VHH binders against UPF0313 protein MJ1155. Designs and how they scored, part 18

Target 1, 273 residues: UPF0313 protein MJ1155, of Methanocaldococcus jannaschii (q58555r285to557)
Amino acid sequence: GIVPVQFSVVTHRGCFGGCSFCSILHHQGKVIQNRSERSILKEIRKLLNHEDFKGVIQDIGAPTANMYRMGCKKGLADRCPKNCLYPEPCENLIINHKPLIKLYRKIRDIVGDDVRVYVRSGVRYDLIMYDEEYGEDYIKELSKYHVSGRLKVAPEHISKKVCKAIQKPDGRLFKKFLEKYREIAEKVGGIKEVLPYWLIAHPNCSIKEMIELAEFIHKNNCYSRQVQVFTPTPMTLSTTMYHTGINPITNEKVYVPYTYREKKIQKAICLYR
Below, E stands for the ipSAE of ESMFold2; O stands for the ipSAE of OpenDDE; V2 stands for 0.75 times the mean of E and O plus 0.25 times the DockQ between their complexes.

## First folded at step 8 (VHH; framework vhh_vobarilizumab_d1)

Design g5 (from g1 with V29F; at its last look DockQ between E and O 0.61; V2 from the best seeds 0.00; counts 0 for: pae E 4.7 > 2, unsure alone 64.4 < 65)
Fold by ESMFold2, look of step 8:
Structure g5 (fold): chain B 273 residues (1-273), chain A 123 residues (1-123)
Amino acid sequence: as target 1 above (273 residues)
Amino acid sequence: EVQLVESGGGLVQPGGSLRLSCAASGFTFSDNYMAWYRQAPGKGRELVAGIYSGDSTSYADSVKGRFTISRDNAKNTLYLQMNSLRPEDTAVYYCAREGDWFISGEEYGMDVWGQGTLVTVSS
């Protein structure tokens, strides 16, 4: 499992995030399939001995890096129709960063101080905020040891209207995360910078919602060039909204930015300094 | 070769106690999630208790407060202390190791099983 040109380790597959635009179900599914610590550490030891290894493990990750050993405690993810995280976390959902913190520490113990170990896969900031017991410890661990440059998060948007269509938390929670992350990272001498990934032109995102996002970015100092324009992907809820103009979950009409010109304008607004 | 060998089963009266042991060989014991499962006559295997590499534990609702899972990494041995035993705890108890890949939650992802040890709680 050593890749000659790049060294990364997958910790798990699947994502229970439930985002309306996400096609992860076609590739990996809603069920979290984890690797054992034994399997991961064995791969790490093999990577260290590879002749092409240059002292950097590029990513210890997954589609959503911080879902390791999380999931439905009843084992029903493969057949449950409910969204695990939206509008609120399901009471049966395991949200606990302790296993991942332990894994990172074991990896560092094996590789030593001369090897850099990064998490370049994005994290779900809402899981951190929902984990009252270990969320802050995860911020400490991540910011101090495992961030290369800026922590990647995918809030997608901050407007209530757009985030409802996406089925993710809105900007109120993201603002709280930014404040908490930066405060804790400062205390431990870690990387304070956050790199948000934005999704523009999603159903319900008009020019008004993009102006709201731009104002949020300015007020909270979270500029990012990581901007994706929504493109309909087969077999997603967002693609249904795109073609029908109706949110199938709420039965409400949704605004859809169809034209290339509007998409370009939204991107320009998002990137405006 | 990876092996798990259970011991400590037997006959006990209701309200009694037993301590099960599982001797492990052929792998780095301390790095693994280990679990106890049980199978009563006519039923499928069910999770009883699990223990993570850092000694964090989890328990089935039916045994919480009565059973304690633990490990001794120096002896490569997993334990299940069973107190306040009830007739419905009668089962073959199995020690298991988590496989290289496993599903979160009510997951059945064990790749190595012991032969089992019978626990009978009667009269």
Scores: ipSAE 0.131, ipTM 0.630, lowest interface PAE 4.7, mean pLDDT 86
Fold by OpenDDE, look of step 8:
Structure g5 (fold): chain B 273 residues (1-273), chain A 123 residues (1-123)
Amino acid sequence: as target 1 above (273 residues)
Amino acid sequence: EVQLVESGGGLVQPGGSLRLSCAASGFTFSDNYMAWYRQAPGKGRELVAGIYSGDSTSYADSVKGRFTISRDNAKNTLYLQMNSLRPEDTAVYYCAREGDWFISGEEYGMDVWGQGTLVTVSS
């Protein structure tokens, strides 16, 4: 098995994100497998007593940090072919951050004030936005106690055209998140900085869409060097689009940037300050 | 050996009250999510109430306002206070411990169960 990163704790396995480019589905599946609070806290106590522990828990994490105890209420994820989040969250999807908030609080109670507990795994901002009851509380908790430096989020892109291909929300929702997060973080004295991950040269991403992304980045002051050039990987929807030039779900033609030159240009545009 | 033992069941008239207990042994009780389930004759098992380590609770809609789940970590005991009992509450009641791993959306991956205690609500 995989040896965990030292002083990091896994909360769950699996991911129902359904991102077109991601291969997690093939590795861990859509079904969220959760660790009990008991088992997590037991591990935390062990970490605290470790001779090399320096007062920092590096991550309370998972493929997606905030999918803990979320999932299909009907238990169909293992045999359901549809995307759970796109184009809108499935009505059967449990989206509730309360269990995770409670877990964080319990961990903080155990470790005490001298120990830092960080969430360094990627957070799905859209899940926060979809959780009308506990989403803001999660932001309060996260920003105040569990963010080191910058909150890691993965919008990947903001263009409607690109996000359709990626099967993620577009920039409208991300913009709303940024505003909400910054506002709440400010109120609670938390970390306001966000670190977005950007995916460039994905199918449907031309220079036009990259310019759109660049403009968004500047307008919303969400600069990041976390820029990845799309690379086809086996058994992903994005890879199919890359090789066929067609979205197999919609049967629509998609633009595909193939040339190294264009990829470099797009990267330069994305990194422009 | 990990074990859960329920007690407190019995016959009660409608509108009456019972208090169930579940004694836990063989594991650290205080950090574990615990729950009460019930199974009526001819029906499937259903979640009645759950309680986290920090005393946060959840209830089935059918028992909200009538039942109260609680725990005494010092005694390693789970409780279910049942008030305003109804005939439809008649069932075998089970206490259960959440396993180390469980799947979201399904039954809370409970890995240890008690033998159950019968609650009969009848005139």
Scores: ipSAE 0.474, ipTM 0.759, lowest interface PAE 0.5, mean pLDDT 92
ESMFold2 (binder alone), look of step 8: mean pLDDT 79; pTM 0.791

## First folded at step 9 (VHH; framework vhh_vobarilizumab_d1)

Design h1 (from g3 with S53Y; at its last look DockQ between E and O 0.28; V2 from the best seeds 0.39)
Fold by ESMFold2, look of step 9:
Structure h1 (fold): chain B 273 residues (1-273), chain A 123 residues (1-123)
Amino acid sequence: as target 1 above (273 residues)
Amino acid sequence: EVQLVESGGGLVQPGGSLRLSCAASGFTVSDNYMAWYRQAPGKGRELVAGIYYEGSTSYADSVKGRFTISRDNAKNTLYLQMNSLRPEDTAVYYCAREGDWFISGEEYGMDVWGQGTLVTVSS
C-alpha cells in the first residue's frame, strides 16, 4: 500500500542520562554529537520544498529531545566515570534550554503559521526542572507550539527505591514537574497533557512499589498505556542487578521480579484506572 | 563568505601576557561553539579553550588559571587572554568554528579555521 511520508529532523545524537537500564550509553557513553543551527535550518528549508511535504514536521528531536548542546563543559564526557545527573547534576554539566528555544523560534519563523512543528521525541523532565534560567520558557515553547497531543516524558517509576536503582529522580521531583508544567501550559493556552513512559519489573520493583506507582498515577492524573516490562540487555547495570540481586554501585541487596506471573500482575496494577 | 582572522601574536618573555583576537565574518560568533587550538612544531593541534553557545567556557589542564577565552558579540570577535606565559606555550594559535556535526572540543568537528597567529615565548 501507500505509506505516508513523515518528515523529522534530528538535532543531536547521544545521551548523558546515566539510566541503569540503558544500553545506548554503553558505546560512546555520555557524548552529545550536535548539529549546528545552520545545518538544521538548511534541512528545514529543503524539506519545505519536498513534493511529499504536507505541512507537518513530525519531530524536531533525538532519543532525548532536550539534550541539544548540553553536556560536560570540561570535555571529559567520554572519560569520566561519574553519573552526570544522579544523585544530582554535576556542577560541570551544561543544562540550558536557550539553544533549543532559539532553534524552535527560528524554525517557526522560517516555516510560517501554516506548518505544524512538533517535538514527539521524549524529553527529560528533570533537565527542565534543573534549568533555573530557561526551564519555564522551554515549557512555554513546548506546550504552546510543539506538543502533538501529549508531552512525552520518561520518569519510568516514582518509588524512591526503584528510582535509586534506575539512577533517576523519584516521584517527588516528577510531581513538582507535573504541577509546574500544567500551570504554565494552562497560562499560555498550551497543551497541558503529559504522557509518561513507565518501566515495570525493574530490580527493586516489587508489587508494593507497583501499588505505590498506581496510587501516584491516580492522585496526579498521569495515566498512560506506555508501559514496558524490564528485560535484561547485555552490559547494563540493571542487567547486573537482575542476575546478582545486588546493586553494584551501592553494594545493596535488591529485589528482582523474575517470574512472568509477577510481571503480568505488575502490568495490570500499572494500567489500573 | 565565512572567514576567521587571528591577530595579536608575537614574541613575549616568560611570565608575560598576550591577548589574541579572532575577527569573524559571514556568521555570528555567539551562535556557535568557538574554540582556540594551538600547534607546536612537530606536534598535532590541541584544544586550548572553548566557549559554548550559551557562554560557558572550558580549558585544557595545561592553561587553566592562566588563559581566558571570551567573546565580544558587538564586535563579532573571539579573544584569548594569555597570562603567565611559559616556553611550552610557544605555538601557532588558531581559532575555529563548529562544523555541521560536532562534539565540542573535537578538532574533526570544526569546519572553519583561521590562518593562525604565532606566539613565541622565549628569553
Scores: ipSAE 0.470, ipTM 0.774, lowest interface PAE 1.6, mean pLDDT 89
Fold by OpenDDE, look of step 9:
Structure h1 (fold): chain B 273 residues (1-273), chain A 123 residues (1-123)
Amino acid sequence: as target 1 above (273 residues)
Amino acid sequence: EVQLVESGGGLVQPGGSLRLSCAASGFTVSDNYMAWYRQAPGKGRELVAGIYYEGSTSYADSVKGRFTISRDNAKNTLYLQMNSLRPEDTAVYYCAREGDWFISGEEYGMDVWGQGTLVTVSS
């Protein structure tokens, strides 16, 4: 549902995801600006004392929930043209969920057992998978204490062809994540349900790729109702692909579903059960 | 005006002890994460010890058991008690405050720094 802004807490700004269709880079940049624990907890205490507070903190989040205190260890993000995560995570990228786990625990300590603290901002599942030391701990914390209903993740697609255009990992990594998340959530008695966001009719997504996605959704028992049809927005790589029919990075032609009919068909395929 | 001023540095023999002080002005030490850093000649700045606003402490592995970070709220002062000093502890020591907003990987998130005080451990 809709998350009221009044009882949501921002943990950081920026996003180094580098998704081709996303305009966050142009709005907040890929440099992560973090709030101190002190400032966050101070805000939490204020919320607790608010007369309209009903015992729920709707979100502890940001453009991406789990980028808190992550980023380029060399401080080069503001002038680096690279995608930090694609095709592989940059060696200079700090991927560590420990600070965020610590923050969650401190928040829970302050608010007590009668107050719920949710993470409703989207979580980058790939960052969890890349964090060999604290990724699983993060899943434990999320699933057990901070997920309401379903964990929001945004694989967008699973086809290699589409994911290359989007600049995200393909379905192989997402499948691994799903398995790991469900396993861990079950063990800790947490919320096992995942809400994957799907993006259809993106450049390089034909009917063939949509069938591939539908099959993946079925085989992995994924929720399919959260689906978006790609719409070009200014100043994005995907938009350039849409208008030119070319991937400007690789200089290769890309398939583009332009017709309303095909978009409807792709959506139908995604939702078919 | 927000500032930190270190004092207490000097020359000490190996095995000796020294107590550094960091006087804060313009803000309350106990309301912030505070830390001691040091920079040895030819090396980068490194975290030595930190104290969180709730009072918990952390230490670099190289100083655990030898150094103690503390604060006096009445004096609004941060301290670093250094025992069993070694030649490798020779450095300029800085106290710092964590900012409310900071960039990951830059300046360790600290927004206020002292001028530093030199600690020399030598026979």
Scores: ipSAE 0.375, ipTM 0.724, lowest interface PAE 0.5, mean pLDDT 92
ESMFold2 (binder alone), look of step 9: mean pLDDT 81; pTM 0.817

Design h2 (from g3 with N32Y; at its last look DockQ between E and O 0.72; V2 from the best seeds 0.00; counts 0 for: pae E 2.5 > 2)
Fold by ESMFold2, look of step 9:
Structure h2 (fold): chain B 273 residues (1-273), chain A 123 residues (1-123)
Amino acid sequence: as target 1 above (273 residues)
Amino acid sequence: EVQLVESGGGLVQPGGSLRLSCAASGFTVSDYYMAWYRQAPGKGRELVAGIYSEGSTSYADSVKGRFTISRDNAKNTLYLQMNSLRPEDTAVYYCAREGDWFISGEEYGMDVWGQGTLVTVSS
């Protein structure tokens, strides 16, 4: 058959997320390089005139959709060794969803009511929770206008031990996000469904931690088949933990699930309904 | 080569007028958000006026009603008409173009700046 043409627009490059499974050699990757609204809207206007355009813009985003115009206000991202978000957001980190909300509204004004505009790139839910001023407004915009099916988020895990190793918030914050997102989406008549992406078999993730995740998924009704098995890649903190059994940031011993059989069991536990 | 060149600065008495010009080369001014900024001694640069690609304008509160930003697309030139000048308007005035890409944390989001033209308002 015939594969339909899909249209997407990139808003920025880079990620200051600081996840342990990301390369530690690339300080430059923490720099957020943004497109101007003018550049993005110009591309949108060109898409509307494309012969194959069928009224759907599949994604307005980047690998992490909600980092647009966020980042270090001191301009030090390319050389600073500190984690911008873990254990807590750096005081110099710009976390503000107002520019993205403004961009989404301008796009909708240009394309009109007959064109669907989605954010299919994943969002960092912790940035939404940390944005006291505009986080709730961003939830309103996403859920009402820009979610196709289920909102994609990447909590990776919820156990304190595993999330500490990953350098992401644990399930306490994710539970609060789920409650807030669903409440606001209901009030505005938006899409309430959330699709978490899980990472299994990461250092510190034993069968015990997978059972904890499965219980969390059941209790909070956040089932997902979006499961990735951790694979060591060159020069990441996670790969260092995998080979040494030590978290190089905390100097604590970590459990490492080395065997194929354990990884299969972890996946089965994660997918159990 | 992309370039902005300001002209028209000088010494004026309070209540006087000046018109600043910004000649652009290497790009079309009407394709971009264009702005005037100013910097008084010992202070940071501040936005004075801007003109969007579609022609709408914006002004700092301190200059509303006294300054007018405009452009002449045939001459590829940006203007700032400055009326009822005050001593507080004394500054180096810069013409600037918004970039297509910018790094988060950049103070202005502008990728091209002129060298500036000095405006001195003194009795």
Scores: ipSAE 0.340, ipTM 0.757, lowest interface PAE 2.1, mean pLDDT 88
Fold by OpenDDE, look of step 10:
Structure h2 (fold): chain B 273 residues (1-273), chain A 123 residues (1-123)
Amino acid sequence: as target 1 above (273 residues)
Amino acid sequence: EVQLVESGGGLVQPGGSLRLSCAASGFTVSDYYMAWYRQAPGKGRELVAGIYSEGSTSYADSVKGRFTISRDNAKNTLYLQMNSLRPEDTAVYYCAREGDWFISGEEYGMDVWGQGTLVTVSS
């Protein structure tokens, strides 16, 4: 459902995800602008006192929920053309969930046990996996206290070919995440359910890759209903691929599903049970 | 007007002690994360100690056990008690306030800075 804006709190702006299809990079940039804890907590206190407040903070979020206080340690993100996460995280990228965990705890301390605080913005699961020190702690906190229904994550796809085009990790990392998340969530009595966002009919995604995705979904008991068909939007790498049939970074030819029929078929494959 | 003014710097012998003060105006120190930074000659600025609004403190490894950050709410002043000073502690010391918005990796989001006070540790 639609999250009421008035009972949602923004923790930061920007996104260094570098997804090929995403326009956030163009709108907000990949420089992470953070709110101070003071500012966030001040807003939380105001929400608590609002006459229409019903005991639920709908979201503590941002374009990506778990990029709070992360970013380029050299401060070069605004002028760096490099993808910060693909094919591997940049050595200059600060990946640390500790500040966000602390923020969650402070918020919970302020609101008390009768108020629910949810994270409904998408979580980058790969960042969790790359954070060897605090990634698991983040899962513990998130699953136990901040997930309503299902954890929103956006693997988009699992095929190596498609993920290369999207500039995200492939299904190997996502599988590891699913296993880790479910294990930890179970141990702490948290919400184990995950809501993966799937993107179909992206450049490099043919019926073959869709079958691969469907098999992955089945094998790993993933929810499959949250599926979007790729639609070209201005100023994205994926859009360039769509129109040219070429990956402009690698100069390789990419498969592009253009027809409505194929898009429909791919969607059906994804939703097939 | 929001302002921070450091004082208390000077020349001290190794093993000596010094107490720095940072007087704040235009805002309440206890409402903010406050920190001490230092910049030695030829080196970059580094975090020395921080104090959160709730009163918890953090320290750089190089000063743990020797330095203490504190505040006096009535005086709206931040302090840095420096004990067992070493020559490598020689630097200009700055107090700073964390802003409402800040960029990751950039000086911890400090938006107000003092002018600095020089601490020289020498025999």
Scores: ipSAE 0.582, ipTM 0.834, lowest interface PAE 0.4, mean pLDDT 93
ESMFold2 (binder alone), look of step 9: mean pLDDT 84; pTM 0.839
OpenDDE, look of step 9: ipSAE 0.581; ipTM 0.836
ESMFold2, look of step 10: ipSAE 0.309; ipTM 0.730
ESMFold2 (binder alone), look of step 10: mean pLDDT 84; pTM 0.838

Design h3 (from g3 with Y108W; at its last look DockQ between E and O 0.58; V2 from the best seeds 0.00; counts 0 for: pae E 2.8 > 2)
Fold by OpenDDE, look of step 9:
Structure h3 (fold): chain B 273 residues (1-273), chain A 123 residues (1-123)
Amino acid sequence: as target 1 above (273 residues)
Amino acid sequence: EVQLVESGGGLVQPGGSLRLSCAASGFTVSDNYMAWYRQAPGKGRELVAGIYSEGSTSYADSVKGRFTISRDNAKNTLYLQMNSLRPEDTAVYYCAREGDWFISGEEWGMDVWGQGTLVTVSS
């Protein structure tokens, strides 16, 4: 819906990301519910005519910006216990950025050159990488027209051990994304800067893994200021790990940084330059 | 009242042509994604063709080159021109409008449907 104060537009609901620490699955589910282009464009037109509109649409987004018209082609997401993206994308998952690219273009056509339309919701970089046909086009569109300042992405971590616990791809894929994004952005004259969200002190993240992350950040010239310390929230897999010291999926023990001191140290390591 | 009403179905010989019409009321066809579906006996409903609000079109592989989806804005009517008809094209054809909310991966993002019109292709 419309956020009058912020002039943001929702494109869809739900998220099939399956992140261990995220509670979105419990709130909106992993079934993607999409708005029609008609509905979205109608809302855009209303925003343009709003007396307080200053020429900026702050966000065309959702829990995850680039899941628009994606989802299980078999319609099983509501009763499927499987993570749709981890450890690899499900064969039944529709990963296609073309509809979203079209939507962006239509919006730009309506609002004209004097209006900026930003995507400020987090983007799943892995979905971009998995979309061999339209992933690069999506990068072109984002970087050239829809990024304000820095592209928000959420790798969370790069260590295989931590990413296994979080149920996200590890640093290998993120590195590839960074390289591709920067290359494409440069070619189209778009915004090259990326804002990675980092999650520290998550189950399976010891000082060792934190050093690994710091090294990655340095080596790949990543922005490091957007860092959060893991905090258990109700009804998440990560929270279960935190309290039990066990990965309930694998029944393996996991390291858990419990002390404030260690959390502080990990944060310092992440921010160190 | 929002509704769609199909017409133009009938019996035709293989290789023949038929033009289906879908008259809309209560909303503007050109403002919406519209589509033709069909359901053959014993089969599920399938997408045949779609037309976006900007006028771009898409087709199922089975009908590409033979069928054309179009609209007349003045008449607020959707059309399906079917040429080179085959026996396997025999089905009840439905026109539909995309809803404001729909689930990804489902062919059922349509919130308004016509009653359907029967097309029979037989020698």
Scores: ipSAE 0.452, ipTM 0.738, lowest interface PAE 0.5, mean pLDDT 92
Fold by ESMFold2, look of step 9:
Structure h3 (fold): chain B 273 residues (1-273), chain A 123 residues (1-123)
Amino acid sequence: as target 1 above (273 residues)
Amino acid sequence: EVQLVESGGGLVQPGGSLRLSCAASGFTVSDNYMAWYRQAPGKGRELVAGIYSEGSTSYADSVKGRFTISRDNAKNTLYLQMNSLRPEDTAVYYCAREGDWFISGEEWGMDVWGQGTLVTVSS
């Protein structure tokens, strides 16, 4: 009958991720707009008293859950043309999970042990790996308290060619993340399962690269039905590559899977077990 | 009426110490994230130190180990203890209360500011 009320809390807007296909930059911008702890905790207290609240806060997050209080320390995000994370993190980028860890702990203190609090928004695993000071502590917090079922991450692909076109780290970093996450989650008795989101048929992704991805998935036990087919959206680098066959940043030729038939074959390869 | 008033600035020699005070009215300091910012002449305003409602603290890299943010809840007052002062610490220091929203790397998110207190570090 009546649609159940679901409770989620937004912590920030914006994303400095710089993925070639991602439209979040167009809709929310590169600037991270954060809510104060006071504002977030006030909302938490209010929802606990809501007549329809059933003891689950389904998401504490944003489209990229772990960018809270991160961003350019010089405040230049809205006017800087540089990719903040690719090929490597900008030295002016604040990457620090301490504010999120403290926020999660305060939320748990307010809601008590009988309320479940989850991060169901996707997490940028590379930010965790780049945060030498608090990345491991963030894994402990997430896996112990805030993962429902499997931790959602978006590596998209693992092939060097495809990840270069996407402007994300390749499978070498993702493999290191999987090993570190699983080891830490096991030690703290947390949820060690990871749910990767894959993007197929992106420029530079041929059948060869899909086979490479399938082999990686098998070897690292990271199967997922979360598979999206790249579609060209206005105003992205990936769409320019799709229509021109050239990466406009590097001026290099890129392979483009144009046909519906190839896209379906790539999807089948990605889902094969 | 919500208000912040800084005091305690002045002239000090390099290596010296100062304690800044920020008296709050119209709200409770311990219920809020509170911060100290500074702005040197001709330069942008920068975060110096912050204290969260539960008492945890954070510091800019340039002041870590030299500055200490604290508060006295009975007096409803925020403090900044500044030790081992350097000429580059010369600035107008502001206390501020974080508003409901703020932009990373900017002061935009602070909804209450004090008038500032000048700290000059020189021989």
Scores: ipSAE 0.264, ipTM 0.714, lowest interface PAE 2.8, mean pLDDT 88
ESMFold2 (binder alone), look of step 9: mean pLDDT 82; pTM 0.819

